# Designs tried in a protein design chat: VHH binders against Protein Ta0236. Part 7

Target 1, 206 residues: Protein Ta0236, of Thermoplasma acidophilum (q9hlj2)
Amino acid sequence: MHDLIMSMAEVDISLDIGTKAVRLARAAASSYLRNEKLPDPPADPIFQEKHGVFTTINTYPGNTLRGCIGFPEPYYPLGEGIIRSSIYAATEDPRFEPMKIDEISHVTFEVSILTQPVEITVNPEDRPKAVHIGRDGLIAVYNGASGLLLPQVATEYRMNPEEFLEALCEKAGLWEGCWKYKKVKISKFQATVFGEKDPEGVVEKR
Short names: E, the ipSAE of ESMFold2; O, the ipSAE of OpenDDE; V2, 0.75 times the mean of E and O plus 0.25 times the DockQ between their complexes.

## First folded at step 1 (VHH)

Design u07 (framework vhh_7ubx_2; at its last look DockQ between E and O 0.03; V2 from the best seeds 0.00; counts 0 for: pae O 11.0 > 2, placed apart)
Fold by ESMFold2, look of step 2:
Structure u07 (fold): chain B 206 residues (1-206), chain A 128 residues (1-128)
Amino acid sequence: as target 1 above (206 residues)
Amino acid sequence: QVQLVESGGGLVQPGGSLRLSCAASGFTFSSYAMTWVRQAPGKGPEWIATIYSGGSTMRDDSTKGRFTISRDNAKNTLYLQMTSLKPEDTALYYCARDKPGYSSSWYTPRLEGAMDVRGPGTQVTVSS
């Protein structure tokens, strides 16, 4: 029933919109690194709607993570969120040196547009049953600590729901089994993901 | 301690201009993106503009370019130049330090950012 509710709330985004989103992300990072005027968001109505969003930058052809920063809560219009997340993913991800402009031709951009997170309110022992692997991303919050995992993390590492919840605890800097404690707030969300096949190339829905 | 203090608000006639200032202290101002937000009476907060450490800016299109955000890193000061003011611009204007986003990767350290802080605001009132 919970999965049905989240399915009905999933954002329906066309490939045309997704392509514009990815192009905007690349343009934002490129313009920022060139110290040029940032691009305007597309006029399409969805870009003026508030959505959570992540921009992911991967190396090409290596396809390894180069930066990934986002805003899971819908604080900003989607267009602004994409611009912000792209700039931060390129320059403020603490795992990596700030990107230089000559790297732009050696990376691919990916944009994840998120649904509103919904708290998993079932008894803690039942939380794994409320998690749909490959569809749901997760957020944990407890006493000022927080962590977030995108849906593809569980698929990439072949996790079952319990393993995904454990990974979430580690991401949040919490203890093993934190998800079994009622006061740890756990929320789920979905993401519609679009990405470049190669630098500046065809955009695909993932 | 991190502190932001806005100034430069006041009562102006329609068509007038104001320059708002935000004095920053307690952090390395030049390293952060900075943001102006306004809140009109009875409404939620409205983002106006952001300026990044390198000088790039992003503005909400609804002001039609009447507002210009700028910064002086040597003086630790953020500015908002407002022109062609309209009664609809009446609001309390705040500056804020931009909050870093969430890391999505399982293997990144959790970001321990400074608290997202804003100043007390400066009132702008535009009356016919």
Scores: ipSAE 0.030, ipTM 0.503, lowest interface PAE 5.8, mean pLDDT 84
Fold by OpenDDE, look of step 2:
Structure u07 (fold): chain B 206 residues (1-206), chain A 128 residues (1-128)
Amino acid sequence: as target 1 above (206 residues)
Amino acid sequence: QVQLVESGGGLVQPGGSLRLSCAASGFTFSSYAMTWVRQAPGKGPEWIATIYSGGSTMRDDSTKGRFTISRDNAKNTLYLQMTSLKPEDTALYYCARDKPGYSSSWYTPRLEGAMDVRGPGTQVTVSS
């Protein structure tokens, strides 16, 4: 039985696109803090596509978290999502006070671009086999209820696929073992991460 | 025509509460960030709070424990719930629309540059 590892086409986001994304994030946050006109997204088509996105701001050179906000669901076009998430990361992360403009030169920006969610269409009992811990985020939808877990949730809590799916059920406000029901839609997604090596410096794929 | 109209102001005793409303018309309300500003006699405009189209908010620290900004996009209405009012809160209160691509909610606001439309204001007077 050839396990057709359907090579889920890793939406290979190019370093060029990643660089543009990170630069957009920085520019948006900077412009916001200066009360200047926000930048326009790049013209590349991907920035017009709806993607989940996170912006992470870290101190430099300390590399400590300074802010992180995102939209896990593909609610906004990527460009808009980056602009919003970066501003929110800088000013609305409840864990931190709003950034001051003088901090911009002492932080690095990181952007996580999420792939489009793909429904897991295997038999419900086989759903755990379709989940890759550390790579896959999960979304559950049923009868108006929904929940989402990022990939790092599974790794941080050392979950196996079944535990991850259970956690997803809980997150969605659904019943224990909800992932075993065919009518519960389970989707998976991945994240591509790009970040500055230093402030306004080279962007790397993480 | 783009229009904002504030209401709900009045005379209130210290410690009292008021709820201001701002009715928006002539534009897609849900697409814009909206801001409350106040201006007391002899003072410049003071930023109170901004609510973005997605519902996120920024608030001034001096009032954030007492004032709450919210919006109802279905009604094209912006709200400011004020509690524990003080005489120092006496001012003309304006609702305003932030310019696309600008924000009135930065830590050192230049309000006139960030907003493109405002209402005539509603007077709030806090006095014993």
Scores: ipSAE 0.005, ipTM 0.276, lowest interface PAE 11.0, mean pLDDT 89
Fold by ESMFold2-Fast, scan of step 1:
Order: structure tokens, then sequence, then C-alpha cells
Structure u07 (fold): chain B 206 residues (1-206), chain A 128 residues (1-128)
């Protein structure tokens, strides 16, 4: 029998690792805004492995989105991906003005570590059956258009699988019902999410 | 017109050193983070190092002891100093202007990659 190699992203990521990831994100944004030396990633091997990653910054106590940037493909080692995504969530999210250092004490940081995407290969009519709400995030790709929704989006907006696939079509800038067309490629992935309860406070696995 | 042009590649013996340059034009070079990436035959792109607009650097652990990234904003030029070169360093080396990806929010536009502009690359061949 052929043995399959599992990536570290397919193993439960501990709260200790998640806490280090969130602290790294906060340190990176803080150091960048102060024009100081960027932090070194933790020594744990996972930070040297390539993973997709998103950093989300929310206001506190209002819990309003302040910035969210990431890399869905495993292009960077996790530590570098966290540093980059954090700096860009703070300064380069085109929906918002760049953060100033005075804001850093009034926001929470959240890091989403992604598994490798796997294409959904069933017939289009069966695609809703392949999507597990609360577990799966989705990616759509067609003719240079692409879009991604993290797993928590479906839960937050109370979507069923068909509604989640429709939202994905909208996110990708495709047409309503795009997921019914075989040539629109749809992939699923999972995410392990860690975030601060309050600024610099305890980190929770979500 | 945004343009990146790499130079300095060539044939070098194992243990040798090489300095790559990337000349940037058509944008405010000092305002962007810049990256070196390599792609070996039959392999995907491998990130080497990034230097941010403020001068801070991040390097891949496997090469950081041998490779150093730097920039000269007055000359709009990015550099990669490579030492102790090995046959496995044989690759096309290209520079890239860094671009933020997009968020997972339902109302965020289309997903985009981390690098928005790449140069054509300069070939490095390490052979005895």
Amino acid sequence: as target 1 above (206 residues)
Amino acid sequence: QVQLVESGGGLVQPGGSLRLSCAASGFTFSSYAMTWVRQAPGKGPEWIATIYSGGSTMRDDSTKGRFTISRDNAKNTLYLQMTSLKPEDTALYYCARDKPGYSSSWYTPRLEGAMDVRGPGTQVTVSS
C-alpha cells in the first residue's frame, strides 16, 4: 500500500503555536509602524513550512473589520506569510486608510492558517453535497477570475451549501449560478483560526 | 510603464559568489517592498528574500546564511549577494514588486497574488 504524506496543516495546530502566530502578527505590524526591526519567526518547525495564511485586524471593543489581507496559496513559509499579511492588513488593505501606531492598542489580531486546496471533482449538480458548512472554505477560478471565502463566512451569514457557492460566484466576480458550470473550477480547504480576545490579551482557537 | 530588469547571472563554480541586480523603472521604487524569487527546472517558484520600503529584511532560512538582499533607493536598484553557491542553486532568478493579496470578506474584490510585477529573470548556473 502506498503511504500518503500528511502536511502539518492537516494536523491540529495547538493553542501554543496559535498564540505564537498571533503574537508574531501583532509584533510585525507594530514594528513596521514604528519603523523598527521586524520580528524573527518562532523556532517551531511549522513556521518554516509553506502555508496559506490570512491576518485579520478588528477594532476593539467595536469588533469592526479594520484590515484583512492574506495569501491563499502556500507560497511563503508560515512565519514570513504572517509577517507580510499582518503588515499589509495594517497598511495596504484598499478598503481602509493605513493604520497609525496609535491604533495598535485598540485592535485585535487574528491569524487563519490554511490547508492545501483540493479541487471538487464531482458533477456540478453534486457540488453542494461536497461542501461542509463550518469546515470548508471555497475557491473559484475561471478565465482569470478568482475568489476565496474563508469557512467562517458561511457560518457568520447562516449560509447553506448552495448559498455559499452563490456567494463564492459573487466574490469571484462571476455570474449567478457560476458553480453549475463544469469549467468553473471550485476547490475547498480548511482553516485553523486563532485570535485575541482583547488587545494583547489571551489567544483563543476559533 | 512599470519595468523590472535583472542582471548579473551566469555560469559559476561551486563555492563561488555572484551579485544580482534588478533595475526598476516606472514607479516610486522607495515606496515598495521588493522580493527575490528563483525557479529551478521542474520546480515551482521559491521565495528567497524580501526587503521592505523601510529597509527591514526577511530571508528564507535555507539560504539566509549565504544570500543577502539589499537596495539602493537613489539608483532604483535591488541586489542579491550570493555566496558559497551550490549546484542546487541553479535557477532562473527574478525580482518582483510586492503586492498585497485580498481579504476573505464577502464584499472584497477578486483574489490577487502577492507579486504584481516580475522581471524576466537572470539565469544562474552552478556547475563544475
Scores: ipSAE 0.014, ipTM 0.330, lowest interface PAE 7.5, mean pLDDT 83
ESMFold2 (binder alone), look of step 2: mean pLDDT 80; pTM 0.806

Design u08 (framework vhh_7ubx_2)
Fold by ESMFold2-Fast, scan of step 1:
Structure u08 (fold): chain B 206 residues (1-206), chain A 125 residues (1-125)
Amino acid sequence: as target 1 above (206 residues)
Amino acid sequence: QVQLVESGGGLVQPGGSLRLSCAASGFTFSTYAMTWVRQAPGKGPEWIATITSGGSTMRDDSTKGRFTISRDNAKNTLYLQMTSLKPEDTALYYCATRQYEYKSGTTYRYVFDYRGPGTQVTVSS
C-alpha cells in the first residue's frame, strides 16, 4: 500500500471506531480506579497505529471540566494512548484532585484522535497556501517555545490562513509574523473528536 | 517566553550512571507537569517519564526500574537519574512541559508540550 498518501490525508474515523475509543477510555479509567485488569484495545487496526490522542472528562449534568490529559505527538499506539491518557485525565491532571470510583457514573468521556504532525516545508511566504481552514490544526516550535492550535480555532474565529498562523505565533509566545521566519518550524495535523452525550450514553462525533 | 535548557549528558560506559537536569524559565514551573522524552537517530520520540505538579510519577515500563524522575520547585529544575545505562539508551534527551489548553465554547481541553533543545547521551565502551 502507498502509505505516503494515507499519512498525508485527513483520516476519516467512523462513529463506530469513535464509539469504541470512548468506551475504551471509560473502561480504562473505571478499571484503574477499581484496581482491576485494564481493558485490551479493540482489534480494529487503527488501535495499533500511533496517533496523538487526548481524553477529556467533564462533569454531568454540569458539563464542567474534570480532567484532560493527552499526548500531542504519536508516542503510543492509539489503544495504548487512550488507556494511558484516560487514566491520567482521571488521576493525574495537576489542576484537580484524583477522581474516585463513585464519580464515574457522573461524568462524560471524550476522546480526540490526532493525525501525525507533518512539517510545512514550503518557503515561508507560501506557508498560508499550505494551511486548510476547517481541516488543519497547527504546531509552531522555535528555540524551546511551542504552541498548538486545534482546527476548530480557525473556524470559530473565522480566521483565514494568515490570521491562523498569527494566532499560532501568539499561542507559542513568539513574535508577530513569526511564521515568516524560516527557522520557526510549523507543522499541521487533523483532529477528530468523539464524546458521550451523557454518562455511558450514546457517543457522537463532535 | 518559555525556555527549557537540558544539561548533564555526555559519554558514559555501559553500566554507568548520569543525572540530567532541565532548567525552566518563563512560566510558573511548580504548577506544570514535566516530562522527559528521548529520541535516537532514525527513531521516533520515546516518552520516558512524567512528574505532576503534586509529585506523582508516571513511567515507561521499559525504563522505570533504571530511571527516576524528580523535581525541585525552589530551583525550577527537573531531573532524570539514570542508572545501569545500556548502549540502547544512546539518544538525545529533552524535557517538556505538559500545558493544558482550553478553548472557550468547547467541552474539551488538550495537552501540548513545550520542549528544550535536548542533551546528548552516548553509551559506549
Scores: ipSAE 0.005, ipTM 0.180, lowest interface PAE 10.7, mean pLDDT 82

Design u09 (framework vhh_7ubx_2)
Fold by ESMFold2-Fast, scan of step 1:
Structure u09 (fold): chain B 206 residues (1-206), chain A 124 residues (1-124)
Amino acid sequence: as target 1 above (206 residues)
Amino acid sequence: QVQLVESGGGLVQPGGSLRLSCAASGFTFSNYAMTWVRQAPGKGPEWIATISWGGSTMRDDSTKGRFTISRDNAKNTLYLQMTSLKPEDTALYYCAADRGYTLPSYKNSEYDYRGPGTQVTVSS
């Protein structure tokens, strides 16, 4: 009974699966905006596995951010997470007005599928060496408290690994230097990203 | 006016069962993921279970054999069925509603809505 314990980080997500994910995101937003029945997830087993996921919508050809919402924790089956994150990226990103249906042909969809978190098991003093800025997101869990930071956070705020671990402690509501305590569990994860080159066009692995 | 009202807590003996309810009003219940969280005195909040828009459940490994989360969208009600209760299950249990989303930024979203909680006390 190890199928949900064995990480997708040990197996690359294929372009075929990525293409299906991006098509599902576009179909979900389109159907929702038209007040139509939402699409069913693809039959591939991965769409029934729980994964963190983000949907990003960019204008085309301007390639400016139009919406971006996700579920960073693996709470939902991937297919369901793609459907809901897509709808929310289109309609509930507080930085933007909700999308109208006539915008759907003027945007590209991108789906970021988060890998299963893997615990960092080195001694606490070596934890910064296990963190790759720009690649790794982090999760901290301790005594009922938890916090998660996406890989983009470290890049956006120009953090080094020690600063990223400190920010994680703050996010989890823990103390300064919490990552130096062995009983604070720290895990890392990555994102596999697939996006349209142009509206409804070829899907690329980023 | 948004409200979440928990009920069904109380005093129960070890090995007993309780069914907690969370009645929702003032928002479209079926559009929200629903979560049960507990907090014991002097401890941080502990996540128990979440149920999605589609009815998929995520449960904490330590309690998932004894606790079952469910929802009734027609009644705008969330449930937690608790069996084989232990003294360490003593806590304030509250429900929370959120879209479950976050922005790719330093600030994650908090729960959109949270109830005041219902007290569960397990003692002999």
Scores: ipSAE 0.015, ipTM 0.262, lowest interface PAE 6.8, mean pLDDT 83

Design u10 (framework vhh_7ubx_2)
Fold by ESMFold2-Fast, scan of step 1:
Structure u10 (fold): chain B 206 residues (1-206), chain A 124 residues (1-124)
Amino acid sequence: as target 1 above (206 residues)
Amino acid sequence: QVQLVESGGGLVQPGGSLRLSCAASGFTFSSYGMTWVRQAPGKGPEWIATITSGGYTMRDDSTKGRFTISRDNAKNTLYLQMTSLKPEDTALYYCAKHSYRPLGDWSTGPFDYRGPGTQVTVSS
């Protein structure tokens, strides 16, 4: 099996796959905190494809953030990315003390799976027309600097496409209007989110 | 601002060894996970190894027997010790800072910065 699969496979992220992803995240954090062998990724082809991924851990029933770490770029096969991001969310989020094993039954796990980015190749002045608010997240890359915004950011703050592109420039540490410069590479992606309803409970698509 | 500067690359013969360094500035180095990534000509980036702020290491299975990642927090420096080098290890090697940001929070700094890289060429 190859790391790369046709883009059509990426849009078919079912609840079954999402459930496996969330179970993998919980198992990875749990086994790491217990000093046990880390789980193997599921055999489904998507877990061998490179994807951006975030693992989010929230307290339960309080539903407050406990940890959130991810890999915005597709550096890792999805299964490996889930394992690593889950361990980091539990132990290496600098906003919080590392999670202890007795906390694992009092938190929920959520996994955000990012599709492979596709470069927006239209002329810069037409870039806003290529961005679908509510569906597309964005990545900017220029001269060693990069930034990423998830699709939810634009909808939460009611941004139009131009405002979303401006926010991306700010996130990347670039200049105002950076998206109008042709050498600033802009890519779009989608995210699919799955999370536990309660600790070790049913997984739902968000 | 985050700055990462790699060094230690060069031309080596098959079976040789190199130690790569990454000098970090502009952030609290000890608080972040660090990664080595390589990119061969005509190929996409390939992950090599990660070391967390706590010192836990994770390595790609294909190289983990030959490459060791480590850090020196007093020097703000990340290392990659490479042994038994092969022609297929020829690539530009980058270090990268992991992104620690809440889901959806665009007010955080840019995600993974990569330095300019250091070239490793394995040839006779």
Scores: ipSAE 0.011, ipTM 0.260, lowest interface PAE 9.0, mean pLDDT 82

## First folded at step 2 (VHH)

Design e07n (framework vhh_enristomig; at its last look DockQ between E and O 0.01; V2 from the best seeds 0.00; counts 0 for: pae E 8.1 > 2, unsure alone 64.4 < 65, placed apart)
Fold by ESMFold2, look of step 2:
Structure e07n (fold): chain B 206 residues (1-206), chain A 125 residues (1-125)
Amino acid sequence: as target 1 above (206 residues)
Amino acid sequence: EVQLLESGGGEVQPGGSLRLSCAASGFTVSSNYISWYRQAPGKQREWVSTIYSGGSTNYAESVKGRFTISRDNAKNTLYLQMSSLRAEDTAVYYCAKTEYRYTSGSTYKYEFDYWGQGTLVTVKP
């Protein structure tokens, strides 16, 4: 399997599904903060399938990070993963104080639905060539330490593949050049991202 | 309901071999990060080995070349084949379903949602 170049079908998620995902994320956080019954996931089959997922909450209109928690591996059915990641992003991101209900109208929600990560099995010196900027997100894992960068990070910061791998090492709390070491496991994945244009507004595919 | 059930522990002489099993229910082993950990008396729990969702493996340096992690997807079961056992390998061994939390701008920390109850491995002095 390490020597096999594997083709993957892109996860093709409609805007209708993406809108339901984002609405679910907002409803979950809102219901939790109000101490109300959590929403049920939509009935669509994809919400019962296991997918990696992230919920990102940004301030509005400031558009600064307010919380971002996710499960890159498909541990949960997508619907449950969205509910959990949304509540965690709102209340259990250790970088921020727990969100209060009056904040909800001043944030936007974004949901990233991930493909299953696939290990990059080439020799370390060739790893940059296996990374497609703008398409691939990356995960590094080494001896209990890990880090993840979503696909858009490289394009937002205008990184080339080597810079992206270095940023990944830093994110994982590893050393400079960690990606050159064969025992650091590096995997790639793709994400389909949907987000609110403004609070409770139109959902867009990103 | 996610459940992990370890088995295969026991007493063994130095240099001996043992295979631990971890039967999983409520999730698919092939689509998750699953690890072995161990805890010797009076010590902190330490990581031993991980098999990643893509099938690649990693090992603590103290067990490299002696232990092999694997899985049988048909049986939904994780294994740890242990050989050349030493007294310092004496510990309770746990399997764990790994849940990673990823945060923007900070070091990712492992956080495990589900642990087995453990199986004792004793390597005679």
Scores: ipSAE 0.013, ipTM 0.321, lowest interface PAE 8.1, mean pLDDT 84
Fold by OpenDDE, look of step 2:
Formats: C-alpha cells, structure tokens, sequence
Structure e07n (fold): chain B 206 residues (1-206), chain A 125 residues (1-125)
C-alpha cells in the first residue's frame, strides 16, 4: 500500500513576491515612523490571501535583532499582515524601544510568510513521524484551547519531534501527551523567509 | 467607555506658553499611541505630535523645538507643552488615541478610535 505521501504542495512563493513583501514591510514601517500615508499592498493575488506572517527587523551591519512581530495564524490578508507586523515590529516589540526614523536606514527587513496549516491526519501515535524538525511549525487545537510553535522553536531547543509535540501541548495549555489524543487536532505549517541583504538592498530567499 | 477630554486652551500672546492636558479614561495612556492634532479655522486638521507606547515622541516640523508631548502615567493624562507660540498656532487642539488600521484606498494616514472634543488655543497680539 504505497502511502501516497501527498506532496504537500510547498506554496512556492517566488522571489518576486518575496521582494515585494519585504519592500512593503520596510515601506510600512518607514511611513508609519514618518507619519506618512501607509503604502498599499501589491496587487498580486497572494497579498489578498490570508497567511500567517512575521516581520523581523535586524540592525545593520551588526545583524542583531531590533524587532520581531508576527501573526502566526492566517488572520489577515498577507498584505495587511505585513503592514501590521512591520509596524508593530518597529514600534511595539516589548523587548525594544520604538524605532526612530533615523534607524530605518540602518536596519534590514525580513518577512516570513507562513503556509496554510495542514492537519496531521495520521494515527496519533504516529504524529511524531509526520513532524519535520527545522521545517514544520505546529498548531494544537482542542476544546477552544490552542497553541502554536514556530519551526525555529524546535531547532533552538534541540527538540525531537515528540519533544516538540509535548512543548506544543504545554503551549496550548493542554495536558502532557495531548498529542496522542485523537480529538486534539494537530496541524503543521512551514515558513518561507525573505530578507534584505543590506538596507533597501537585494532581497534573498532564506 | 473610552473618553478623551482636552483642557488648558485659552488666549495667549505671541511668544507665550500654554500647557494642554488630555485626560484619558477607559484605556491606559502609557499602553497606547496618543497624538495631538489641531485644526485652524478654515483649514484641515493637521497632526502635531505623537507619543508612542514605548515613550518615544514625534513632532510636526512646524512645532518641533517649541512643543513637547508628555504623559503622566499615574494620572493617565497626556500633555502638550507649547512654547514660543505663534499666530499660526491658533487652532482647536485635539487629542486622539491612535490605532493603526489600514484600509485600502484610505486618504488618511491613521485611523483613530477616539477623539476628544478639543480645546481652543488662540494666539493674539
């Protein structure tokens, strides 16, 4: 029985779209800081689709984190999500003071676009086998409780798939081993990341 | 209910100073972006200053160096200290809770959830 590994159609986000996304992020943050009219999202259809998104701002050339805010759930159209996340990353990251306009030229922007979550439908005991560390983010939903972990959480803490799922249970406020329970819905998602090489410079897919 | 109440307006001579207050209720000033706007007679409302939740401030070029925006967290009150007042500063001054919202096709820079009733500042010789 050839388990049709349904090739999760990796939403192949083009570099063009990624570039537009990063530029939108920068423009939004810049405009906000300058109290100017915010930019409109690009006309490309993907920007009208709901996607989770993160905007990361790093210092340049130091490449240290200056702000990071995102919406892991696909609540907003991508364009709106980018605008919001970039502004919040620049001004409302609790770890940092709001950026000054003078800083804009000394930072780089990175945008992470999240795929639509896909439910892991395998037997609960086999869920760890369906999780790819370093690639997959996870979402758990059960009786109104939910939790989400980004892919980098697993790598940063050197988790195996089972540990990652346990962490997810904890994040969701659920019981230990909740991922073994069939009624707990577990979904996975991925992120495509685009970032500036230098301020206002070339955007690369990362 | 969110409310903003401006006060401190009045008549002042050129070169004089005034301090405006904006008493906020229903939300925490220190947790929000709060702005001052003004509207002169026959003119459009213009942005004056903003204090962000993090405490950073921004000013319109026309008031930079003359006006200072601040807040008292304990009193949940926003202030605008105005100095070196000019005739062109004559306007109704409004405080607004600034919230970022984006609507495609909007002509506005920002959308505000709440406005005060304003306080009149008149700079006359």
Amino acid sequence: as target 1 above (206 residues)
Amino acid sequence: EVQLLESGGGEVQPGGSLRLSCAASGFTVSSNYISWYRQAPGKQREWVSTIYSGGSTNYAESVKGRFTISRDNAKNTLYLQMSSLRAEDTAVYYCAKTEYRYTSGSTYKYEFDYWGQGTLVTVKP
Scores: ipSAE 0.019, ipTM 0.282, lowest interface PAE 6.9, mean pLDDT 88
ESMFold2 (binder alone), look of step 2: mean pLDDT 78; pTM 0.762

Design e07u (framework vhh_7ubx_2; at its last look DockQ between E and O 0.03; V2 from the best seeds 0.00; counts 0 for: pae O 9.6 > 2, unsure alone 63.6 < 65, placed apart)
Fold by OpenDDE, look of step 2:
Structure e07u (fold): chain B 206 residues (1-206), chain A 125 residues (1-125)
Amino acid sequence: as target 1 above (206 residues)
Amino acid sequence: QVQLVESGGGLVQPGGSLRLSCAASGFTFSSYAMTWVRQAPGKGPEWIATIYSGGSTMRDDSTKGRFTISRDNAKNTLYLQMTSLKPEDTALYYCAKTEYRYTSGSTYKYEFDYRGPGTQVTVSS
């Protein structure tokens, strides 16, 4: 994870780019499941830029999680990250069995483009004060274990900062209250989120 | 059996050029994205560029102006044209079949499948 100064910088991404990102995610997962050639990223320059990215797949119309995988660090160009994360979300999320091709038409894709994670360096007991519900995603790292929660997880489940941190501990496979432990590294990030309203449907900025 | 064999490395002076090749076999080359990565002594692997099956490319900004990735599907060969080489480009260069497998919680979060043995590039005056 990158050590950056705490910033409230936001990712400014157009709906057009977001739409292309989501379409790329769907196409990549679909192609993979069909054992077809993977799609090429769009030609827009932003897809050449390195960004953390997460792909979330939800059932439709049930809107339940079907897979979620991403790269919190900006290692890959955005296009590459989307292709990989979408395939991983569809087939490598340990919480779920790999998707079947017939499921593609019954899910929606969501892509989160992330800012660089910033470590929360305050005293562990003050970590909740550094977390902004609805804005901040969280990453926990400890002794080879890691977990990440996107900002919308907190809002969807109406979590307060402590609850969000607890959920993070659980996500990382760590103990309850792990966020109070100094050796547990907690980082925060922000995300711009785009998602399909329905399968292959209109993409919205969320 | 998937095989990748890099070649074309060597000793060059700063400002020089090299063209690396990667001969691929054991899989349908034209159906897969291919990637060049490098690893310098004491450093982790560094992504250089990826070329997709359709021919589009992604490249790291640090080398984008100097390195060009290309492929010849008829020859099952991946290329990396390197120009304006610098001492910091000294590394073992690998080609990798781009497969999308997820690894979590490891020191190396990002992996490429079926890397070749690599070809050494040394840039020194």
Scores: ipSAE 0.011, ipTM 0.268, lowest interface PAE 9.6, mean pLDDT 87
Fold by ESMFold2, look of step 2:
Structure e07u (fold): chain B 206 residues (1-206), chain A 125 residues (1-125)
Amino acid sequence: as target 1 above (206 residues)
Amino acid sequence: QVQLVESGGGLVQPGGSLRLSCAASGFTFSSYAMTWVRQAPGKGPEWIATIYSGGSTMRDDSTKGRFTISRDNAKNTLYLQMTSLKPEDTALYYCAKTEYRYTSGSTYKYEFDYRGPGTQVTVSS
């Protein structure tokens, strides 16, 4: 518990910084689609620090998923990670056709900034007790297959820990109850999330 | 420029041990997950193990207890300690700088941004 609280503090970010992050995500996707020079990251020190990151794009006003790509490991400085994840979410999510520039005014951008994943090392029967709904995202890995659920999935769908672990198994392409098997590795992480209320509108912390 | 150079392969007898090394340069090694993959003649690539930037590991079931992945961030070096080697372990072994992407509605396996030329491991009597 104590280490989890410290990890959350690592990703606790001001609304001002979150607004810059979301503006950067929109600018990166827009510039890419227009074949224009990509934006430079903001100068604030945090954008030079390495973080895991996801960009999520939803339709507006429909509010349906349009693209969501991210890098859970801190491969890149945050600014670079936002630019890359935004372009991928707009153009390389295999569930959707690449965005066209005429769509950009009909979507909202959301940026999730992640902590480093930490393995849940308790016995499998105790794994639900180690999962904190509303705070934890989950990763499952087994034999080369993997799946990830962001923290908000559990609250948006009103899941308890067992249901969240089951949903994770499904996302990983594994069997029902996979989390009960010790060889399935399960890790948790936290995210700080910022998103546009409407296209190019006010950014809020989620 | 990103460079990965594997070494430490060779001919060993069954039951033997071998330590592979992967020297990395041109990127911030400590920030990336690193992976060992092998490819035997006539087979597709086989994932062996990944070590996350924070030190957590994942291993393939078939090599559990025999192969150990580790890293030395001060030396920018990835290792694979192999023990109890079998003829079935004969393959070209690659290290990879690992990046994977997730979608909220789909899974991705690990993807390799860069891969070195490999080092041959041959296990025979």
Scores: ipSAE 0.016, ipTM 0.397, lowest interface PAE 6.3, mean pLDDT 84
ESMFold2 (binder alone), look of step 2: mean pLDDT 76; pTM 0.747

